# Ledger of designs, part 1: miniprotein binders against Heme oxygenase 1, chloroplastic (HO1)

All scores and structures are predictions.

Target 1, 212 residues: Heme oxygenase 1, chloroplastic (HO1), of Arabidopsis thaliana (Mouse-ear cress) (o48782)
Amino acid sequence: SKGFVEEMRFVAMRLHTKDQAKEGEKETKSIEERPVAKWEPTVEGYLRFLVDSKLVYDTLELIIQDSNFPTYAEFKNTGLERAEKLSTDLEWFKEQGYEIPEPTAPGKTYSQYLKELAEKDPQAFICHFYNIYFAHSAGGRMIGRKVAERILDNKELEFYKWDGELSQLLQNVREKLNKVAEEWTREEKNHCLEETEKSFKYSGEILRLILS
Unless a header shows other numbers, all headers, positions and changes below count from the first letter of the chain.
F, E and O stand for the ipSAE by ESMFold2-Fast, ESMFold2 and OpenDDE, each averaged over both directions (binder to target, target to binder). V2 = 0.75 x the mean of E and O + 0.25 x the DockQ between their complexes.
[cut] stands for letters that were removed.
The coordinates of atoms that the task and the answers printed are left out; those that the model quotes come from them. Centres of patches stay.

## First folded at step 2 (miniprotein)

Design h1 (from T2a with Q44E)
Fold by ESMFold2-Fast, scan of step 2:
Structure h1 (fold): chain B 212 residues (1-212), chain A 90 residues (1-90)
Amino acid sequence: as target 1 above (212 residues)
Amino acid sequence: SPEELKEAIRQVEELLKELEKAIQEFRETGDPRYLEKARELMEEALEILYKVIELLEKLGDEEAAEKVLEKIWELLFKLMEIKERLEEIS
């Protein structure tokens, strides 16, 4: 009775549960053998994160904007697009005197994979579309605020701002996704859900650049 | 049930604060009891988040449900971040 988006959310939550169970099987290692580390984001690491993120969003948004394929065309002009916002932020960093790095392996690898999926595997591509935008929209603001508090003198980046009410933009996309998924077979829906773990892997590799 | 929902969200937020304190105590002391406490608090917070999802299935207010779902995703991201930090210090 529930729409497909609800299944996508529950799969994500179950992945967290399985990861917790595996972590619980590990034993505490000797404290003397492990130096205590602090989470210390740097501007340079954060710039690598933003640059690689922009490459992914550029790829995703160009595929959707240029597509005449009905499944992709449904998601044009959602209001969730991030590439232009990131471009503005990177210009600001350059004005502050920072050198903008070239894209690194996490961003390049994910961008290439998204291009391959867009041509061969629409259901998997839509899985990544959903997880990229919804993960950023839901948790991205928290990351942005924490980084700003520590290293940006509370600068509010455009990457964490939306034109219009974010909850409404997200709801519009959920409704379109549920509608599109109604035409999919059970096997196609399951294939989309199975791709969730890869989306977490690729997004996680980019997120870790903040600490690089 | 609206009061149960608000209380569950408050409990998760409080657990996340205690989790941050446990991590900080572990960094300062190296005492493995704080690391174990952090793992237990993380599991408890995740279990409460699952109960919130179950509670939403029984409610009919779609606007309230949407706001709660957004909050749940924000809390999950914070749990993921803290989990990553736990792996760094263990």
Scores: ipSAE 0.005, ipTM 0.200, lowest interface PAE 11.0, mean pLDDT 75

Design i1 (from T1a with N54D)
Fold by ESMFold2-Fast, scan of step 2:
Structure i1 (fold): chain B 212 residues (1-212), chain A 81 residues (1-81)
Amino acid sequence: as target 1 above (212 residues)
Amino acid sequence: SPEEIKQKLDEILEDLYKVIELLEELGDSEAAEKVLELIWELMFAILRFEKTGDPELIKQAHEIMTKAEQILREVQERYSK
């Protein structure tokens, strides 16, 4: 645990300080800026969250799966992949009679940004890769799971299940991240860390779709 | 002011995200789930503040944070000498 991943964790912690709260609120587009949002979670809002999440995971996982670039190729077949699990869940919702919405702006915007970073900014891309899988496990994914339990009669979605022990899968990815980052300059590491705020912004916008 | 109260509510929500991350690092999924319920409660309080402007919601947010900090402390005590 003495590696670049610890620096990523430290930066994430610091972004929750008073000094960063003003910029974070400004960047995340607060609930106050969404006047039509409902205060109670709905199945429709939750489906928007799942669909936009799936677009992001589809984009992220396709970039990694199709890449011959060594930094990205290291993260193939981590066991953390979510796109197929989300596809299964969305098919279940369709079979239950729900209408599956089209992706909305939060998902489309983040997906496009990830494609741009993957092409020209590997360190920034890896920052988003880390925060998408790890932050969602601790915060966003847990919130999503809790909402699903409330509104879906305790249905266990595939999105919150892993093949194998989650702690081991996460540890394997941490080790791969530390290995990849060993080859980076201090400037490249710092650039990766600086992207953390944007990852929180985009992920937060998608998470708030649950309340839309 | 309403602006100041909203900022404080957002700050407390961010601090709760920090607490749940620490609990996951300590490996206590049950404690993390309890803090997740508190995060949910605070998100509802923020939405109510946006509808009502009720400054009393800041007191509820501080109580939620106090409960989360207590949960974290109890877990840290169990996993330390």
Scores: ipSAE 0.014, ipTM 0.336, lowest interface PAE 6.7, mean pLDDT 77

## First folded at step 6 (miniprotein)

Design r10 (from r4 with R6L)
Amino acid sequence: TPEQILDELEKIKLELDLALWDMLFVKLLLRELGDSRAAREVQDLIDKLEQLLKDLEKAIDRFQRTGDPRILDEARKLVDRAEQIMERAEEILRKVEDK
ESMFold2 (binder alone), alone request of step 6: mean pLDDT 83; pTM 0.797

Design r15 (from r2 with D47E R94E)
Amino acid sequence: SADELRRQLEKIKLELDLALWDMLFVKLLLRELGDSDAARQVQKMIEELERILKELEDALRRYEENGDTSILDKAQEIIRQAEELMEKAEELLEKVEQG
ESMFold2 (binder alone), alone request of step 6: mean pLDDT 74; pTM 0.663

## First folded at step 8 (miniprotein)

Design p15 (from p2 with E28W)
Fold by ESMFold2-Fast, scan of step 8:
Formats: C-alpha cells, structure tokens, sequence
Structure p15 (fold): chain B 212 residues (1-212), chain A 97 residues (1-97)
C-alpha cells in the first residue's frame, strides 16, 4: 500500500504548482536587481524569527513529551527537537550583546493554534508537526546559511545541527507517520492533508520576521 | 524486468545529481532560472519513480523487489527534502519581492 507520507508529498507538490502559477508573470531581472541580491536581513529581525520559532517548538515538544495519547507518544525523542538548540543560540546572541525580544504575533498565534489542535484535532496537529520539522530540516537550512553569511560571520547556529544523521532521523519520522496513519480513516487522512495550506501560511508568517 | 528497474533507478539518481547542481547554482548566483530547472528535474524524477513503482509490482522475485523498495524509499526521501527546500525558498522569495 502507498504510505500516507506519499500523499502528503503529493499535496505539497500541488500547492507548489499553485504558488508558481500565482507568481508566474514577472519580468526577468539583472543579477543586481534579483530579490536575493537585494535581501538585507537584520540581526533584530532574525532574532524575532528565532524567538517566535522557539515558542512554536516549545509548544510542539511539550505537547508531545507530556502526552500519553498513542498518536503523539509515537513521536517522542525523534532527534528533530529544536527548542533546546534554539535556547543555546539565544544565549549566544545575548553574549554578543543583543537584547532578546519578546515573542511576537506570528509565533503567539501559531503556538495557540497548535495547542487548540492538539486537544481537539490530532490529525491536523500531526500535519503541522510533520511540516514544521521537515520544512526546517530542508529549506530552513539554506536560509540559515544565507543569514550566517550576511550578518553572523558564518556562525553555525545550533538550530541547524542535529545529533546523528539527519536523513536517518527524517526517515524514522516518516515511517512513524506512515504507521500512525494506517489506523486513520480516509476522512481523517483527508482532514490532515487539508491542513497543509495552513501550515505553509503560519510558517510563512514566522519566516517573514527575518525581513522585519 | 529487473534490467528496466535498474535503468530507471539509475536515471533517477542522475536526475537527483543534476537537481543538486541546480540548487547549488541557485545558492551561488541567486538566479531564479535554476529554481525553474530544479522544478523540471523534480517532475522528471517523480515520473520515473512512478514507473519504477509499477515495474516493481510486476516482479516475481520477492527478495529483489524488497531491495528495490529500500532504494526507492531512499530516493523518495531525497526528493522530498529537495521539494521542501524549493517550497521554503519560494515562500521566502515571495516575501522579498
């Protein structure tokens, strides 16, 4: 049988195609005029991104760690946990003389939404859990590298380091998700898939903080 | 046939290497055309993996089928990671411009 992760991949691919269509009609630009060349991150904006991200990871990881619900308990100790590593990075920024900001609306809103889903809607919660960790473990690394190059003297943050082989950690989570989803009805699986667009929306709002 | 499966797997591996080169070129140049190339290569790899899945169902050798399934799982993971890279980068670029 096809695993549920394959269906999640298919939905992500379709959303990718939809986004491409919406953004398709743009003029070709010179190298100097391209968005990446004009991108000027600030340490303060990046700190807002890291703080709001930490609030989201704190929320996810506490819910999973404290849960006796079988669906959530399956995802304990995946090796993908980010809250502790982000805590270490924020202490480094304090040592560099930066003031750590308070969480902002994107992080607070997403954190609250995740708490509500965890109680009322396990399938939707797992959709966000999966997409948050996989987006960070893939696309987030490239963005982190560009930030480090531009404003951190190529400092490698703990947020982008894993204890073990990342590909193996991700594969283990994919297999756990496939196993958990085997017990779901078609309706529950579809409900999980329907949350994918909201996951992109909330993650995108936090990502925008880098540019704030 | 087993030979058709081996050839299809080899083609996907070649496409993944070309995909990595396109993503790396985007990182160095910031040129969105490399993201477009990566998307095209991703589509090609997905189509071949779908063919591999169909060929796998026709194999009578359970041991050979299991080894190919493990290889397909590895390739799917690599494609998924690149897909998330593309999606996340596109979200970021949308905010920039």
Amino acid sequence: as target 1 above (212 residues)
Amino acid sequence: SPEELKEAIRQVEELLKELEKAMEEFEWTGDPRYLEKAEELMEQAERILDKVKELLRKLGDEEAAQKVEEKIKELRLELELILWDLLFIKLFLRELG
Scores: ipSAE 0.246, ipTM 0.554, lowest interface PAE 3.5, mean pLDDT 80

Design p6 (from p2 with F88W)
Fold by ESMFold2-Fast, scan of step 8:
Structure p6 (fold): chain B 212 residues (1-212), chain A 97 residues (1-97)
Amino acid sequence: as target 1 above (212 residues)
Amino acid sequence: SPEELKEAIRQVEELLKELEKAMEEFEETGDPRYLEKAEELMEQAERILDKVKELLRKLGDEEAAQKVEEKIKELRLELELILWDLLWIKLFLRELG
């Protein structure tokens, strides 16, 4: 049976292909001149990314934790929660002598939008929940490793650690999402899928902070 | 047939290993062409999994079919994890410039 998560994956692939067309227009460069080879992260930029990310996770996880709404309650205690892990990491940066910045516009804007969706648009809210956790759980680790290699003396942040097998945690969430979506109308499913572009937009704005 | 189904699943597992290698090569080199290779391999694996699903529908043994369905679910999850890794990496590269 084709579950709803398969449709979400298809939409993500379509947006990926569209983004790839844009990237194909980039200037051809030698290996030494490629963006990754020239990328010089700063601790300050990375802290902006972590702080804004934490604001988003705080918002997302508090909404789910406090909810008696069946759709949201299904996603309590998934093991994917990141806010406390990020809190621990930010405390470590303070111990290293860094000033922790205040949240910036990308994090504040996304947090506010998630609060609005949670109240009025559950299907859209769940779209963001899925895309945020699945995106960070996989590709985020590579970014974290490269940052650690370049500016943190290979420190492994709590943000990139999970209690238990990550693949199993993600599979459990996938199954819960398929179950929840079985109760949705075709129109509600389509609305959830349409929200994917905004998810990439907001996540991209926060990722850009690493470069600031 | 059971043998045809078994061979198709083996092909997906082999493509998955090649896909993981391409992603590792990207991580080591930063060369976007490894991401292109990963996308091609992912598309190939998806096509074979769709064929596996069709072959499964024609299988008369329900117990054997159930075990194959569990394997397909496992392989699709592995592909989904790599897809999200790929999407996140591409989003990061887009921001890098």
Scores: ipSAE 0.249, ipTM 0.582, lowest interface PAE 3.8, mean pLDDT 81

Design p7 (from p2 with F26L)
Fold by ESMFold2-Fast, scan of step 8:
Structure p7 (fold): chain B 212 residues (1-212), chain A 97 residues (1-97)
Amino acid sequence: as target 1 above (212 residues)
Amino acid sequence: SPEELKEAIRQVEELLKELEKAMEELEETGDPRYLEKAEELMEQAERILDKVKELLRKLGDEEAAQKVEEKIKELRLELELILWDLLFIKLFLRELG
């Protein structure tokens, strides 16, 4: 689609290409040596991942739902909301006899950063909103399936289910993001794009908890 | 031009099927060759979608143009989701290795 979302995707592709150029040999070797033979998630680590993820989603969704700021209000009730789904999953783990951990540093740090951005830097906040929901809706599902195969006897968590057709929900959000960005200056758009690396850094720290 | 447009869309759909197979093989084997193949197929699909946009500008039928535009949006969303899958896998593998 014509609009700012295409630029966001282009920046993600450039980050991908830069990673490939710098780490091509290491990345290839990591894929060969680690994904099948050495990736060993634990239920406890996965719970830390889910709890920290829930803290981030709680933060995002509370900010959006309580906001009268037009940029944020546009994204109310998208159908992509994850906090309630994660709450259901954590109750299931409780019923299985697991103790639910308290949030850890990756989730707390990201949640705090998002709160600061929401007040001071709407363009950066929207960058994180976009990357969190879109990455988790696609790549998160793939990782979730692998975790379920390894340690959950293929149980499908609510975290990876949507009420309605996912492709339509994502398309609606993409259109709203393009609309919101139409009012931004070139500098504001560039600032949003520059936050992409930070969104990947913070999300990566939370993902690493799966192996903790 | 309408026939070229239809054929270009068909080529993108076929590339997406090959891309899905490459992603399945990547998940099962962890073989970097499938990651490279997926990236190459994604680039090919994007190039054809750009060509579809050019052909669309020459189309005089507004109703047909609207349907093609909607199809382009759907195909781009599918490519974007696959891109995020690849980026997420790479990010996760980076943390692991």
Scores: ipSAE 0.096, ipTM 0.508, lowest interface PAE 4.8, mean pLDDT 80

Design p8 (from p2 with M23I)
Fold by ESMFold2-Fast, scan of step 8:
Structure p8 (fold): chain B 212 residues (1-212), chain A 97 residues (1-97)
Amino acid sequence: as target 1 above (212 residues)
Amino acid sequence: SPEELKEAIRQVEELLKELEKAIEEFEETGDPRYLEKAEELMEQAERILDKVKELLRKLGDEEAAQKVEEKIKELRLELELILWDLLFIKLFLRELG
């Protein structure tokens, strides 16, 4: 039988399906006018993206690492942690002569929201945890590759490297998530799934910084 | 039959290669037709994997069944990673709009 992770995947897929209302037909044509080849990132915008991303990962990883709450404690030392890797990358940008910006509103807003969820809404918090790490570990790498290709002379940032086999690290987290979710009621599982749209909204705001 | 099972798995592996190629074409061109092609290929692969699961229960060969089960898990993991790549790309394009 399939676990809760499969339900999370299904909900994420429903947000971006090709079979949609008639408004989706116009969106499909609109998307055809936004080829990735026309995408022009800047180093300054990319640094804003990296800094705000680091603030979010700092928040997630500190909450989990310092927690004695059983649900969060299961996700310590997953190997997916990004904050330290981002610190290394930001130091490299400093060495190249770039000025590291202060965190901006997208990162600050998401970080604050995650702190609030961690305190009062564990199921929603875990939804964001899953979507943030899994989106980065898959699609995020593709964006990173394109940025490196266009503005970093193909430099591979630490942000897109893992210590160990990524597929195994992801599989371990899926198994832990399925195990944790087995103890949840149907209502709690549904609440987690309902949070998916907000996770994409907040992550999307940070992604837009690449073009800022 | 065991041969039908092996053929189905081989078809999924070929679909995964086409899926990866479609994503590469999208990266190079930005043409959303390649994202649509990737989604279709992913749906085809998932349908074949579900068929393989049903066929496996009829096989009765415990050793072959176990090896196929491991291969199915591996292929489903690969499909999930590709799905997240597609979802992230679509989200990125949407947020740019």
Scores: ipSAE 0.048, ipTM 0.451, lowest interface PAE 5.6, mean pLDDT 78

Design z5 (from z2 with W21Y; at its last look DockQ between E and O 0.55; V2 from the best seeds 0.00; counts 0 for: pae O 1.6 > 1.5)
Fold by ESMFold2, look of step 8:
Structure z5 (fold): chain B 212 residues (1-212), chain A 99 residues (1-99)
Amino acid sequence: as target 1 above (212 residues)
Amino acid sequence: STDEIQRQLEKIRLELELALYDMLWVKLFLRELGDSEAARQVQRLIEQLEKLLEELERAIEQFKENGDPEILQKAQDLVKQAEDIMEKAEEILEDVMDS
């Protein structure tokens, strides 16, 4: 009775529960004995994050735009697209005198994986599409925004802006995903859901670049 | 209308879902930094947010059954509570950046 995107959210929540069990097994020391993490964000680390992120959005958005596959065609021009917003941001950094780095392994690896999925495994590709836009850009933006506030004198990057109301854009995509999944067998739905852990791992490696 | 209220309830569900994903990423980031205590603090905030999302899901099912427009106000109150929880997570994140 529940829609498919509710299942996608539920699977993401199960990853949270699985991590909780592992975390409990690691809680064996007093606070004085554990490492205390502190870091000062840098523009260079942030640029690595933005460049690798852009490569992933370039990849996703080109796949969608060039596709004649009906499932992917539903996701053209959602308003969630980030590649052009990131291009604008990177041009701003260049104007400020920064050198724009080349993409690194986290972004290149994820880009290549997405290209392979789009060709051979559309259900898996849709899982990554959903999590990248819902969980990793729209829903996972607190870290990136706070870092930008600290190192860019509260400049808000275009990467964190949407044309129109974000919740309405997400609802439209949610409805399209539910419609697409209505044509899937239970096995095809499960195959889509099984990619959730990889999506978080790949996007997490890109987010970690902020620490570099 | 009933259709407009249903649309707004679904938008509110998405807003809480976004807050949950933000919280999950903050926890995972703190763990990668090796700050297990901060990650545990965020985990407690995630648990509070999970309760709010469960309550919202029940409210949405109730609205489908009875069309009670007061359910929209209940959902809006849940968003405000989620915003307060997110502010606390933001403060924890800012603390690790200051030193």
Scores: ipSAE 0.704, ipTM 0.829, lowest interface PAE 1.1, mean pLDDT 84
Fold by OpenDDE base, look of step 8:
Structure z5 (fold): chain B 212 residues (1-212), chain A 99 residues (1-99)
Amino acid sequence: as target 1 above (212 residues)
Amino acid sequence: STDEIQRQLEKIRLELELALYDMLWVKLFLRELGDSEAARQVQRLIEQLEKLLEELERAIEQFKENGDPEILQKAQDLVKQAEDIMEKAEEILEDVMDS
């Protein structure tokens, strides 16, 4: 039996926003050039991204750490935790003379949503947990490098470093997720999968902060 | 040993899966930038990488059945193709960033 994480992957890969699915069926007519927001990452924008990301990771990690819920207890101390690393990076920016912004609406909204899910909807919460950590461990690094090349003189942030072999850390989390999901009904699994679009939406809103 | 080969194959599989997530987030980012065309280009690359992953999965199953001695080489060739796809995704991202 293919593990549930494989199902999560397939759903993530097939996520076309409803607008792109409609645009893919619509022929090459003039996509009105929504002005491609010039990729002009700013340090200020990137700091907003880091701060909001930290709020999300703080929220996830606190929920899991404080939880007595068996499902969440399996995900304690995975080595994928980012809140402390982000704290170190933000302190470095402060030492460089940058003002650290307060969390913005995207981070606050997502953090609050995660808190609500953690209490009411463990399957949906696990969907967010998975997508947040796996997304950062993957494409998040590529984006981070490109940002660093442009505005940080190739500074390697702790946010993009893990204690141990990242592939093994991810594998361990995958195995835990697969095991946890073995006890889920098909309905619970489907509910988890259905939450993927929201996870990508909220993460996208935070990612957009780099350009702000 | 067969077990060691299988562990290596599972590692390669995980690497390809991570590459898919990399590209997925690049696609998401390009959409957030408002570059729908670049996002579509990356989506095509994702579909190519998915096919490579499916090919790897088939090769792994064939190895379990028949013990294909060339399985590691096939898997390495697929990894190389995945790297080439990832490089193209980075190029698309760079082109959008430089625009």
Scores: ipSAE 0.404, ipTM 0.719, lowest interface PAE 1.6, mean pLDDT 85
ESMFold2 (binder alone), look of step 8: mean pLDDT 86; pTM 0.847

Design z8 (from z2 with M97Y; at its last look DockQ between E and O 0.58; V2 from the best seeds 0.00; counts 0 for: pae O 1.9 > 1.5)
Fold by ESMFold2, look of step 8:
Structure z8 (fold): chain B 212 residues (1-212), chain A 99 residues (1-99)
Amino acid sequence: as target 1 above (212 residues)
Amino acid sequence: STDEIQRQLEKIRLELELALWDMLWVKLFLRELGDSEAARQVQRLIEQLEKLLEELERAIEQFKENGDPEILQKAQDLVKQAEDIMEKAEEILEDVYDS
């Protein structure tokens, strides 16, 4: 549980400290640059988020399943897989009469980037893999619950359900990742960590779809 | 027994770590909203939760060294503090929703 994965968590949790300080400086410079945001969720916006998210999980999970690369093979069948759960959710929305939108640029762009990383930059790919499963899906439960309360009559989406204990499924992945990273040089580990900011930039573009 | 306490301590650690990921995603969402004040509030809650997790991790290492069963009670007190932090984050989210 300790080791390189702790470094990955540390970078993820502290990345926004600099962004917060920078925003504070901007607020003191101009009062007109302090927007007050209010959010009124819609099913249509949420569907855009779910569809683009599914494209990312489709891509990620196909890469892992089809890979002959030994490191990726360690991450088959983790119990964290989301593509099928999202497929079930989208069928439910269709049954409720909603039109399922086509994927949009945020999902398509990230999906393509993940394909490129998986082929030419495995350490970077693992960084994105980790942050997607730990933040985007596992970490998304509070937002998901609040959206469901507001627009889904408290329906619990399959996207936020796991077979087994989520905390243990995540721990199993942490252990596998720490083992894989034992063979990495410091340079390879740093390369993995350097992708953290970019992974949240891509995830943020998809997350913004909820607001549309 | 020592093994049972170790299992309970690890479960508590896993739940606190999971809560950190929830908090991070909430912060990212608030930044996408453009609500920098709410995002800053959640960042402070993340930092508080990180401190609790650090305290728990130190306590777990001490338990490995000395087997002190009172460390389980300390860990449970940390859970209560973490629950308060998560409740504050939920309140911040509710403030931005149009209910």
Scores: ipSAE 0.784, ipTM 0.870, lowest interface PAE 0.9, mean pLDDT 85
Fold by OpenDDE base, look of step 8:
Structure z8 (fold): chain B 212 residues (1-212), chain A 99 residues (1-99)
Amino acid sequence: as target 1 above (212 residues)
Amino acid sequence: STDEIQRQLEKIRLELELALWDMLWVKLFLRELGDSEAARQVQRLIEQLEKLLEELERAIEQFKENGDPEILQKAQDLVKQAEDIMEKAEEILEDVYDS
């Protein structure tokens, strides 16, 4: 039996099939906010992204660290943690003379939502955990590189570096997720999968900050 | 050894999975930009890469069954195709940046 992480991946990859592309076209039409006509990343926008991302990672990592839930305890010190790396990067920006912004509404909203889920809905929380660390941390590299090329003189940030082999770190977390999910009912699994869209929404709102 | 080949194949599989995640976030970013067409283009690339991953997974299973001596070459060919897909995704991103 293919582990539950494969189901999670499958849902993530198939999100925004043809019907959601149409709904997304409708939503992009209904959001009176002018389509950002051009991908013009700014340092200020990217800093907002980094700060809000850090808040999300701080929230996840603190929840997992402080949790007495057996489910969360398995995910301590995975090597995928980003809060410290982001702190280092933000200090570098400060040394470059940039003002570090306070967290914005997207990051605060997501952070608060994660706190609420952690207490009430472990399956949904694990969905966010998975999507943030796998999709954002692993999958954000292309975006980060392009941003660095455009506005950071190709500065490689610590946010995109891992202590160890990333593939192995991800594999280890995958195995833990699969093991944890083995104890879940099909309903609990489905509930986790159903939360994927929200995770993408909240992450997308933070990602959009790059262009702000 | 067979075990070493399996480890190498698993590494390649994980690399392709990471590539899928990279492109997924690229797609999401393009959507956040409001470039639905670029996002659809990247989605097509994701679907192509998913097929490559599925092909690799099948090849790995076949190797476990029959010990296909060409499995590493097949896997390398799939990696090359994946790299070409990733390059196209980067080109789409660049085009959106330059537009």
Scores: ipSAE 0.304, ipTM 0.648, lowest interface PAE 1.9, mean pLDDT 84
ESMFold2 (binder alone), look of step 8: mean pLDDT 84; pTM 0.822

